VH-VL binders against C2 domain-containing protein 3 (C2CD3). Designs and how they scored, part 1

Every score and structure here is a prediction.

Target 1, 169 residues: C2 domain-containing protein 3 (C2CD3), of Homo sapiens (Human) (q4ac94r1171to1339)
Amino acid sequence: SSGLLDVGLRYRRSPRTAEGVLAARTVSISVQIIRACGLQAAAKALAEREPALQFSATVGVNASVTTHLSFLPQGEQRRTHPVACSFCPEFSHHVEFTCNLVTQHCSGEACFLAELLEFAEVIFAVYHENTKSASDIISIESCKEYLLGVVKVPTKELLIKRSGITGWY
Structure headers, positions and changes below count from the first letter of each chain, unless a header shows other numbers; Kabat numbers aren't used for antibody chains.
F, E and O are the ipSAE of ESMFold2-Fast, ESMFold2 and OpenDDE, as the mean of both directions, binder to target and target to binder. V2 is 0.75 times the mean of E and O plus 0.25 times the DockQ between their complexes.
[cut] marks letters that were taken out.
The coordinates of atoms that the task and the answers printed are left out; those that the model quotes come from them. Centres of patches stay.

## First folded at step 6 (VH-VL)

Design k01 (from d05 with heavy chain R101E; framework fv_levilimab)
Fold by ESMFold2-Fast, scan of step 6:
Structure k01 (fold): chain C 169 residues (1-169), chain A 121 residues (1-121), chain B 111 residues (1-111)
Amino acid sequence: as target 1 above (169 residues)
Amino acid sequence: QVQLVQSGGGLVQPGGSLRLSCAASGFTFSSYYMSWVRQAPGKGLEWVSGIYSGGSTHYGDSVKGRFTISRDNAKNTVYLQLNSLRAEDTAMYYCAKGSWEYLYSGYFDYWGQGTLVTVSS
Amino acid sequence: DIQLTQSPSSVSVSVGERVTIDCKSSQSVLYSSNNYLNWYQQKPGQAPQLLIYYASTRESGVPDRFSGSGSGTDFTLTISSLQAEDAAVYYCQQYYSTPRTFGQGTKLEIK
């Protein structure tokens, strides 16, 4: 736990699909990333590893966060929009992961999602995105990324807390 | 630049124990999934165990309850504790690194040189 | 568990020839747009080395004579023009589910 991210996680059954059809055999894992704070220490550590990335107390970092559920493939990860020039960026980001109740074989048997969640985690990776100029800030494609920190939140609490998980991690 | 250097193999009697080590360098060790894969003499590859940076572990069915994977991020080292060894555990044991930072165990992009474990009476 | 079956188990070919190795999965390893299937090369006395990931993406430094194809349950590794240094055992592997599993291997010998 790093204390860097203010997040919320919720588990709900039978979410609606994009086509407006109720998918009775699926569940939704809702992830909210409200803000990060205290990125000064992470930025200082990054600058020590990458001296060319000079940070100042007044400028901040260009932070973005990726969300990865440990039992899903890399292609299903999500990313926030970057927030420029802040050590306490506010994302107000919400995404949902639609998962089948029976998703894969584990140890010779089909795995139920509940069994996966018992040992899984949500992995948040916080990056600094190095952008070149004001004319380029609207496009982050081909920008160099630098890791500021990682936050891991176990998903087992989602099985026992109907209201979900919320707080700083 | 990525290097995985293994140690800790040897000859042991059935029922014995052994601890394998894999020292990593050239990447941010704490951010990557680490795994052990074994190969019996003249046989194919068999996945044994894996560990995420946060400590979550999983095991192949043939070793559950007998083997324990662990990591020490301060020492950049992953370990495999082998207990209750059987003749059929005789194999070259490889340490392997997952390819993507934080994201998943995925494919194994770097492998250690291997550590031979021989279990015989 | 997902079982991977390779064919042939062994093949002997001459330098310059084309060779194909097949890998069949007992269930689909396709999720979204990605096939969670890799190919490794293991030369005698050496650790395995990654050749191809996501069924068809060649690892950096791997010669372009190596290619992977297929989707879902049927996959193929192709070596378009065999070289002497390609004598090795080739393994497919899935990482769609735990446990991670490997095919039994295909031994490629050069005449």
Scores: ipSAE 0.000, ipTM 0.478, lowest interface PAE 15.7, mean pLDDT 80

Design k02 (from d05 with heavy chain L103W; framework fv_levilimab)
Fold by ESMFold2-Fast, scan of step 6:
Structure k02 (fold): chain C 169 residues (1-169), chain A 121 residues (1-121), chain B 111 residues (1-111)
Amino acid sequence: as target 1 above (169 residues)
Amino acid sequence: QVQLVQSGGGLVQPGGSLRLSCAASGFTFSSYYMSWVRQAPGKGLEWVSGIYSGGSTHYGDSVKGRFTISRDNAKNTVYLQLNSLRAEDTAMYYCAKGSWRYWYSGYFDYWGQGTLVTVSS
Amino acid sequence: DIQLTQSPSSVSVSVGERVTIDCKSSQSVLYSSNNYLNWYQQKPGQAPQLLIYYASTRESGVPDRFSGSGSGTDFTLTISSLQAEDAAVYYCQQYYSTPRTFGQGTKLEIK
């Protein structure tokens, strides 16, 4: 499932507090999902597994993406809003994960969270959401989701690239 | 009640290999930084390697590429694989526990009894 | 690498006297109001034991005759009233950066 998502990841440290002598020990991991593209192949494969979806697959998919950091509980997942009827949906989705497991060093990027990021991944799951359509004579009343693909982005490079990680995955 | 029990030392020829073990009890092993520190006979302490709870490893310059630190959280054990041993690797090897599980503190609050490694000439 | 230099290399003192051991760092180990500098005691044939962390915080169970002071690059371990059991080698260590480094050690002998 590589090449499906245009994403950006950034590591941001909290600034020094104005009133206190102690720096804040929080870190924000910023995740952007800009767009997905090339979903025709995934939709075609899905329609072959789920024949009932053939009609919707010819007009595009209703895509949504979940974001999960491998070192955080699954309940900390985030999800984009669905983008209807597109094989190249633009999400322009931005979320931040705040972590309190950091110690900061004057050397720049060294921190306890950096040790976790050495082996961690950002896991993106792309779904088709089959929802009721006003233009469909026979519409399904329940919302069903179907997995289109999974993309895993290693976080190791967040430690060495201060500008973050960007690109297609 | 923290305990670190070491094993695996011995006499080995130059170029040989040994695997040192440090079995931990009395704390949540998987959450803590573990380290190896060595001491040549009659000499001072030298930090050798460390492994964080997340699995990141670091090595002293004298052992990079030859030694490998690893951990088995199911067995509460940290290991040091010694390869391409040299006479200057002869030392007492100690395992040591980091003091704080959620912060990169790195000071060693508990030490194992030590394991002697002798590289014969 | 951060280099730690201890002085003196050895000292011989009588029971009940005060002794001071110095540790000098090649660069500052101060960050966010904490000095990342420890002191260990090693008796012959034994593993090292933690005495002081964060330069001045005494480890639980360590007698109050042991104290640490200093900040940045200059640190001192003081034993205010020596006991016979204090005969040991004392090491300073920094955990500010990797590699972790130790001072060369100070051997304390009791007369």
Scores: ipSAE 0.000, ipTM 0.465, lowest interface PAE 15.3, mean pLDDT 79

Design k03 (from d05 with heavy chain S56Y L103F; framework fv_levilimab)
Fold by ESMFold2-Fast, scan of step 6:
Structure k03 (fold): chain C 169 residues (1-169), chain A 121 residues (1-121), chain B 111 residues (1-111)
Amino acid sequence: as target 1 above (169 residues)
Amino acid sequence: QVQLVQSGGGLVQPGGSLRLSCAASGFTFSSYYMSWVRQAPGKGLEWVSGIYSGGYTHYGDSVKGRFTISRDNAKNTVYLQLNSLRAEDTAMYYCAKGSWRYFYSGYFDYWGQGTLVTVSS
Amino acid sequence: DIQLTQSPSSVSVSVGERVTIDCKSSQSVLYSSNNYLNWYQQKPGQAPQLLIYYASTRESGVPDRFSGSGSGTDFTLTISSLQAEDAAVYYCQQYYSTPRTFGQGTKLEIK
């Protein structure tokens, strides 16, 4: 498991009238990753699997987080910038996912996206990235990354809560 | 480097069962999606089943309820259990590795050599 | 299900010539800026091998003579200067939705 992630999820469906919903082909799902904390345990487990990382783990991890919506194509994952040398990194990261409404008619029929959200989840994967200097930034694609943990947040409450879903997971 | 070595297969009568295996090496097996794709003699490719790193499985409609995909991360092996086999299941079965890690499948970047399954009375 | 239709079903050309293979999707496989379409090469008696992903990105180790193009529903694989070792069946595949589907294949023969 990863350390705790302080996240926020918000679903905005506008306009709200039946006529307006027919005109709207997309909705936006907002994902905010504020911070992670308590990555010491994950770093210890990683160092046991990757002994070469022992020295890196003593000064913290270089953490980044990917976000995946379980009902969207996998190539549409998003990733935070890495935060260096911290077991409690602050990301202050915000991304929007544009989602298509499959059902256009609302005469007694539920919108397809709402049905998906009842059973879907947001998947956060937390990684450690080894990077040493400004020159390593130029070759960022060759930098090794290591999984620290995974957090899954169900989206069901987005159908009900105006404030969305927020808190530590 | 990356290698997928398949085994199992053979001749079986309709209604029979077989278990196919695909042993992986050269990559962090537990982190990747694995899939089975089949090809009937002289025909094209048909996706059969997939399993994500976290264990979630999905199947093509023609095999739902009859086939079961599973993985053993300690052994770096993915399996396909074929039950209630029909003549239409006669095919070369390939295992394939997803290109993306963890909760993603991606495109199929490496393939096994194939295992022939023949269903005949 | 998304249906992929390839054309031609077979083609026979000489070494050094240009070859074009088309793949048409029954619905768009474009999400945001990415086309979820791949091309594979299958030589006789061998497993398929990845050539192109994201419609136009060459897999590592694939010769520059192979290129992919297109967006949405219409895609093309081009071999700019055919070599003898390119004789194979070529398949397009979408990974936009489940089930994953393949085109019927195009057989490329060398004269």
Scores: ipSAE 0.000, ipTM 0.495, lowest interface PAE 14.6, mean pLDDT 79

Design k04 (from d05 with heavy chain W100Y R101T; framework fv_levilimab)
Fold by ESMFold2-Fast, scan of step 6:
Structure k04 (fold): chain C 169 residues (1-169), chain A 121 residues (1-121), chain B 111 residues (1-111)
Amino acid sequence: as target 1 above (169 residues)
Amino acid sequence: QVQLVQSGGGLVQPGGSLRLSCAASGFTFSSYYMSWVRQAPGKGLEWVSGIYSGGSTHYGDSVKGRFTISRDNAKNTVYLQLNSLRAEDTAMYYCAKGSYTYLYSGYFDYWGQGTLVTVSS
Amino acid sequence: DIQLTQSPSSVSVSVGERVTIDCKSSQSVLYSSNNYLNWYQQKPGQAPQLLIYYASTRESGVPDRFSGSGSGTDFTLTISSLQAEDAAVYYCQQYYSTPRTFGQGTKLEIK
């Protein structure tokens, strides 16, 4: 495989008529995370970076993925449930981002969503979630995230192909 | 059929102003990106400005702050307001239509006939 | 800004011959399997007209003797078996980023 994540992106409007599309004030950006594979290399690199983690390269990782649209605030990112002990976790995760057609950029001027999407990207961050062993209490101190990798998928094709983007990245 | 009919060119002195118009027909004008591209006599093409279906605008560095692109969807017309004109703004000005509907710009699939702007004292 | 450089600046060829025009981009215009590079033909006294988009897709109505090729930063327009009506200036253009930019043009003269 050439990539880490098998994903799908779709730019969606309801209704489907041209007049209905023009009348809509919002659009949905659909994001699917089907699976990750080939996490052995990332796990090995993590074990070398964090030897105190007591990580075993043969066990697998507890992988989760965050999805962040580069033009939305960090607080609007989404996260999959973790998949335990796997180097090829299947997430079957689907989320929709409801985006306004007209928004504000940092300088305070109005900006149309299409302009943002022309140069934006969907950022997927893959984490290993370490948890406290055999305890009835899991505190934030014992539940740490370790970055395995980052996948960036540009959104420009969503402006061009109504069928969306699908594949390994 | 798609047509772009331009008007508004002419001879002006340096520092003058002019408004170019491009009247569109044969497609749903409000759904498409529109652009202006100019060509100085005997020279190549230079992109000047673009406006998306939703009204967001972009400009080439040489004209930013002096030119303003706008559209009137009820009249199916895109405009280019030229202010503080300089001799180097002398050119044939073309309007061009983006190829994709709604929020997409695309390639320029149709061009107007051009409008000559001459800036001379 | 993305800069496009065409070569040659001018070329003179005979009817029936093949000609190639190159366009080099200062950075890649490839995005998700599409090259955001177009070719336009401009005859004297006329507006430009679209010839090829996505580097290799011919616009409807364009004769099959015109073809585009290349990917990333290096692109070529080929005209096989030239006809007298092909005398024109040819421009490449990128729409990968704003500002949209054009090559300086290649003037094709028929002997």
Scores: ipSAE 0.000, ipTM 0.480, lowest interface PAE 14.9, mean pLDDT 79

Design k12 (from d05 with heavy chain S53E; framework fv_levilimab)
Fold by ESMFold2-Fast, scan of step 6:
Structure k12 (fold): chain C 169 residues (1-169), chain A 121 residues (1-121), chain B 111 residues (1-111)
Amino acid sequence: as target 1 above (169 residues)
Amino acid sequence: QVQLVQSGGGLVQPGGSLRLSCAASGFTFSSYYMSWVRQAPGKGLEWVSGIYEGGSTHYGDSVKGRFTISRDNAKNTVYLQLNSLRAEDTAMYYCAKGSWRYLYSGYFDYWGQGTLVTVSS
Amino acid sequence: DIQLTQSPSSVSVSVGERVTIDCKSSQSVLYSSNNYLNWYQQKPGQAPQLLIYYASTRESGVPDRFSGSGSGTDFTLTISSLQAEDAAVYYCQQYYSTPRTFGQGTKLEIK
């Protein structure tokens, strides 16, 4: 067994559009999150840190994944819809990060995106979302997140491989 | 001219549901982040939820699991579905537009007029 | 979560005076030469309006008596030569991290 997430990454230049110069000079970083697997070990470790949480083999976890480009602020991260009751959730999730090739609007500074990608990573954080309902007076929020794991994928190969990066990480 | 026109507010009982709508015009709606921000009577601003141009969503801790943000790009409309409403959800709800097309979403350059949601028995 | 704390909570000044409103962030909102901090003005009965973004860039149509300064964790909104129409509540907001968070607001009253 190798890897926690089955992902695909692709670097592509956006075609020209009717909206003009900005769209013509943009690059998309396409991120696909197909599935996660082997979440049993992560759930066991989480239950040891959070004793109030219990994960049954018949129930699983409620998993969601955030995607973060290391050179962008955390506020620009994206998130999958949660998949309930599974240690092997299938997300079939696709998002695009669009950025100008040379502009201060890209990462806040005038730079070539290729220079950022040489040293950057796509960071995936896998969470369990607990929406437990209490039988007593409901005083706690209905939903809380717990970190299950982190996967980091270097973006350097996106500059070399036009087909992109794919596989388990 | 950019306009955000809101609807769908009202008075509901605790435990009830309500759907807010924000109809956009004057910009390429599908290319921009959209957000909901609320303000309880006499209180400050609280970010509630946001949705990126690609459909990815984010929620504030106080509403996660109860509220759902969605968008319909064909109708240029963003929605906020409010479920399991509580008295503390009573607020003016604003929709707000992100400033940068396809890039950054963070600062809100245009706001709707607001929709009042009152949760009371 | 990033917490923003504004000071003072309220201030009352005369027309023509200078006012400063401070916003302190619990952690840095600086990334790659940009401070991910905004200032909004909210007049009674109205939606908030953007005044300043990236800590110091004035939004189009905002009078030049409004200025923003600071970097990292300490930010200031300055209103020089106050006018009666400036009576409002002012909010700082960060967009460096999710959740987006606002300061508690500063109420500005004109004597």
Scores: ipSAE 0.007, ipTM 0.553, lowest interface PAE 8.6, mean pLDDT 81

Design k13 (from d05 with heavy chain Y52W S56Y; framework fv_levilimab)
Fold by ESMFold2-Fast, scan of step 6:
Structure k13 (fold): chain C 169 residues (1-169), chain A 121 residues (1-121), chain B 111 residues (1-111)
Amino acid sequence: as target 1 above (169 residues)
Amino acid sequence: QVQLVQSGGGLVQPGGSLRLSCAASGFTFSSYYMSWVRQAPGKGLEWVSGIWSGGYTHYGDSVKGRFTISRDNAKNTVYLQLNSLRAEDTAMYYCAKGSWRYLYSGYFDYWGQGTLVTVSS
Amino acid sequence: DIQLTQSPSSVSVSVGERVTIDCKSSQSVLYSSNNYLNWYQQKPGQAPQLLIYYASTRESGVPDRFSGSGSGTDFTLTISSLQAEDAAVYYCQQYYSTPRTFGQGTKLEIK
């Protein structure tokens, strides 16, 4: 019932282009981040040991969310735009990951993507950024990020449920 | 009712070939992972090969390059082509169905009756 | 490859007795809340049949005297109030990774 992020995950294999040969060897994993809530409690807990967060824990955080598929390299992760000064930001963020149907297991053996999805997860990390970077010129101290929370959603049910996975996590 | 009916075993000499068949009924065959598992006389179970609903295949190290798994979704049948057979390939060969629909393999919820393959001179 | 080791290799018990069969995995087969470990029963001259999946979930039609427990690397199959028809070889199997691997089997004989 309670959760930090309202998300949606869908798995699509159907060819979408004239080069359907590519789509036959790849799938699309759709990730939607609708909104986050409960960020004030997270910010207050962290502010007890991070003085830089005390003001944001009172008035609002500048939240952004990263999405990482556990079986893909970290360089493939995506990030929402930050939502300023809010404890319940609405992101309305949608991204797609194109994944090969056949890949390599961490043990070095070839495996089908569906087998990886049997034990993989989508990792969402929620951050507060201390400095707004609306400028083309960085004239201030380096932007620092503070981790507010981590949400992990198993991918196992994606191939079983046509409607995908949705809800608070 | 799910049924897996096997055929195609027999006695062959070393270096010979056989084709095993497993005819499926009672489920949407094209949506499920299919596997072959063998058991040498008096020994345990050994996974041989698997084929996902998308047609992708994997093999155990002992059979790579010699055995080929394939499926014919129009005939609801999975096959195992055995080439370059050796005495140590002598076993009861079972076909088995994956439990999860589409690209998931899952656990093996149904098994065929088995087909004996004997490699002897 | 994930290796599964069963103990004992054989056991002889009387009808009505409780039996436990252990399976140890060389690596954890736990992901999230699920253990990717199965148990199969194979009677002489027959194909294996599924008893338990996800380490503890009984397959439809399997008597409730069969139960599975454990998590991660250590698993147990328990048969409470053994019946004569339970004489068989029992195998654990992991489906956490490819290749799929089986334990060496435990032969259960009735006295």
Scores: ipSAE 0.000, ipTM 0.483, lowest interface PAE 14.6, mean pLDDT 81

Design k15 (from d05 with light chain Y31F S32R; framework fv_levilimab)
Fold by ESMFold2-Fast, scan of step 6:
Structure k15 (fold): chain C 169 residues (1-169), chain A 121 residues (1-121), chain B 111 residues (1-111)
Amino acid sequence: as target 1 above (169 residues)
Amino acid sequence: QVQLVQSGGGLVQPGGSLRLSCAASGFTFSSYYMSWVRQAPGKGLEWVSGIYSGGSTHYGDSVKGRFTISRDNAKNTVYLQLNSLRAEDTAMYYCAKGSWRYLYSGYFDYWGQGTLVTVSS
Amino acid sequence: DIQLTQSPSSVSVSVGERVTIDCKSSQSVLFRSNNYLNWYQQKPGQAPQLLIYYASTRESGVPDRFSGSGSGTDFTLTISSLQAEDAAVYYCQQYYSTPRTFGQGTKLEIK
């Protein structure tokens, strides 16, 4: 396998109304990235695509994971710190995404929340970081970071499972 | 096991009214989208109306202003009130359950047996 | 509204043969990684029954001779090794947007 992720996802709607603000709910999506495993094959494939990049069979990769909710702006993308020299990095990373609803459902308008979540996904991208820079930026389409694998989890699963989703993906 | 049992059809004069009922069992009714789909004799399927778990309703253009979908979560029943009926509303009316919980509709995974509505003099 | 066009409108085939039914959407029903297109089977005198959802996923209990394929605007339902019980009208449906719309239906008759 080319990089399985041990993740946890939970969805929660919380009512919130403040004076001078339209009645709305906040959507809270909790994401845990516990660990990745089996990165040897992905690292070998990357080395073949990028011959200038050398991997040691005994030391592993410098892995980091980005979390992108497909319905949120790029500025809401989050990243773990890199874990050095491992093919089974443990991140113990937790992040929460909060988004205010756009529409007032009681007014008979289309449910914006249902539209976004019904078609959206949580995208995890696993990268090898080949620098000691403290840069917090990552670019999927540039050669700055080296992609090892991608895992996509549909957000529909979050609404049908009250207890959330946990396990290897 | 999921069951959708329909009632309330019949023969009515043009301009008349009927109320269709669809009684649900075997799932948490209040959490699912419910829909009505009709089929004129010898014709294809036409989506009529839908109601989300949260109460939001939508209608096909041909029935807007005349039909009203509603639900009673205490009775596990979805209704379709048909008003100002026309000959062209003659059809078998099916209730159908959405596959996903809460704010999602999903695909229609279970259907009722159908209720015949005939509009003629 | 999204318009779904099915072809052929009817087909007559023998038991054991392969049949393909096409469904063309007036606009893409692909969002991210999923195609929001379903297939239903309706036997005479019965309510429609779900066969395929998300263009290619078989509903539980549906025989493996039924398969769906396609992406975006062009979709196909395939029935391999037809059985007499497969005589029915088949409908595609999109749930990408409201209103939900169905194809006109394809009547499959067994010789």
Scores: ipSAE 0.000, ipTM 0.463, lowest interface PAE 17.4, mean pLDDT 78

Design k16 (from d05 with light chain Y96W; framework fv_levilimab)
Fold by ESMFold2-Fast, scan of step 6:
Structure k16 (fold): chain C 169 residues (1-169), chain A 121 residues (1-121), chain B 111 residues (1-111)
Amino acid sequence: as target 1 above (169 residues)
Amino acid sequence: QVQLVQSGGGLVQPGGSLRLSCAASGFTFSSYYMSWVRQAPGKGLEWVSGIYSGGSTHYGDSVKGRFTISRDNAKNTVYLQLNSLRAEDTAMYYCAKGSWRYLYSGYFDYWGQGTLVTVSS
Amino acid sequence: DIQLTQSPSSVSVSVGERVTIDCKSSQSVLYSSNNYLNWYQQKPGQAPQLLIYYASTRESGVPDRFSGSGSGTDFTLTISSLQAEDAAVYYCQQYWSTPRTFGQGTKLEIK
């Protein structure tokens, strides 16, 4: 997991304007997924774990990444477009999460977002997408995804640095 | 000048309850994280609980479900309600102030004088 | 999850000597450029007092003879010229992860 993803995170407080007083109740958490590397080992481990799955150098790995903030519902999860046939895919993907300043604990109790961020994390899950051939007419529900790895980045640094954090994880 | 003045300790039977108080002065109380740390006689420090400026709370595993931390910003006071007390809860209880305003707890820059809780065997 | 182990558990030294107390963390407490490790001093019958935060930054009013060093998992508190008033138990503490944890303490006695 360490050194699989090149990511960037930034925390941005919405400025108050004469018109946008209500926008002062929100912040933006931006997530950039630049690339993944070193997926050969993960793909090999996956092939050994999944006896029905065959990997080949000519087919490669079709990688996609999901981004999940640990304090938000799974429905707020975002996903990159898949990058075909690569063990070092370049995503150049940017997503923005607009979060309320006052939110909920897992216990359901209201609390300030900054308090959750002290112990929260951004969870990246890297998948191989076994997409059906173009020659077959298959529904999207018949596609299967296989987990290659998980990267977790603590959000505490976002409370300390306005410029955010960047690097390999 | 920051001061934390504690009260509410005492002797109690196993299964009993106590409420500890920590009255703060010299800073904007409502803006800071407050914590409780305990120390059994002759032993080391153990973090017990914390409450953020916005009201969210955290507890150590040994006290979860039995202790409740709360704050009254109008009175500049943080409380620790101790329920279902056990002999192993016998300790000096300290309140401590977080160093960082609003965003997170930080390190503990000021401590109260401590209040002794004794749970008889 | 993070355990802090201090060494030695106790030490007896003379006034004017140099003392080092080590704190080892089971996991790194370094994030970006900051180490989330503090040192506290507890004199007999008193509450703990903050000495050092961010592993190496002295709290206001703490004498220059106290210094902190280290990064990641290995940290040291140094007292360069021990004074009689330094007799105390010293604790390291991490606040990188919840629960916040303390080392078991090092008792410093003056002979």
Scores: ipSAE 0.007, ipTM 0.514, lowest interface PAE 12.2, mean pLDDT 80

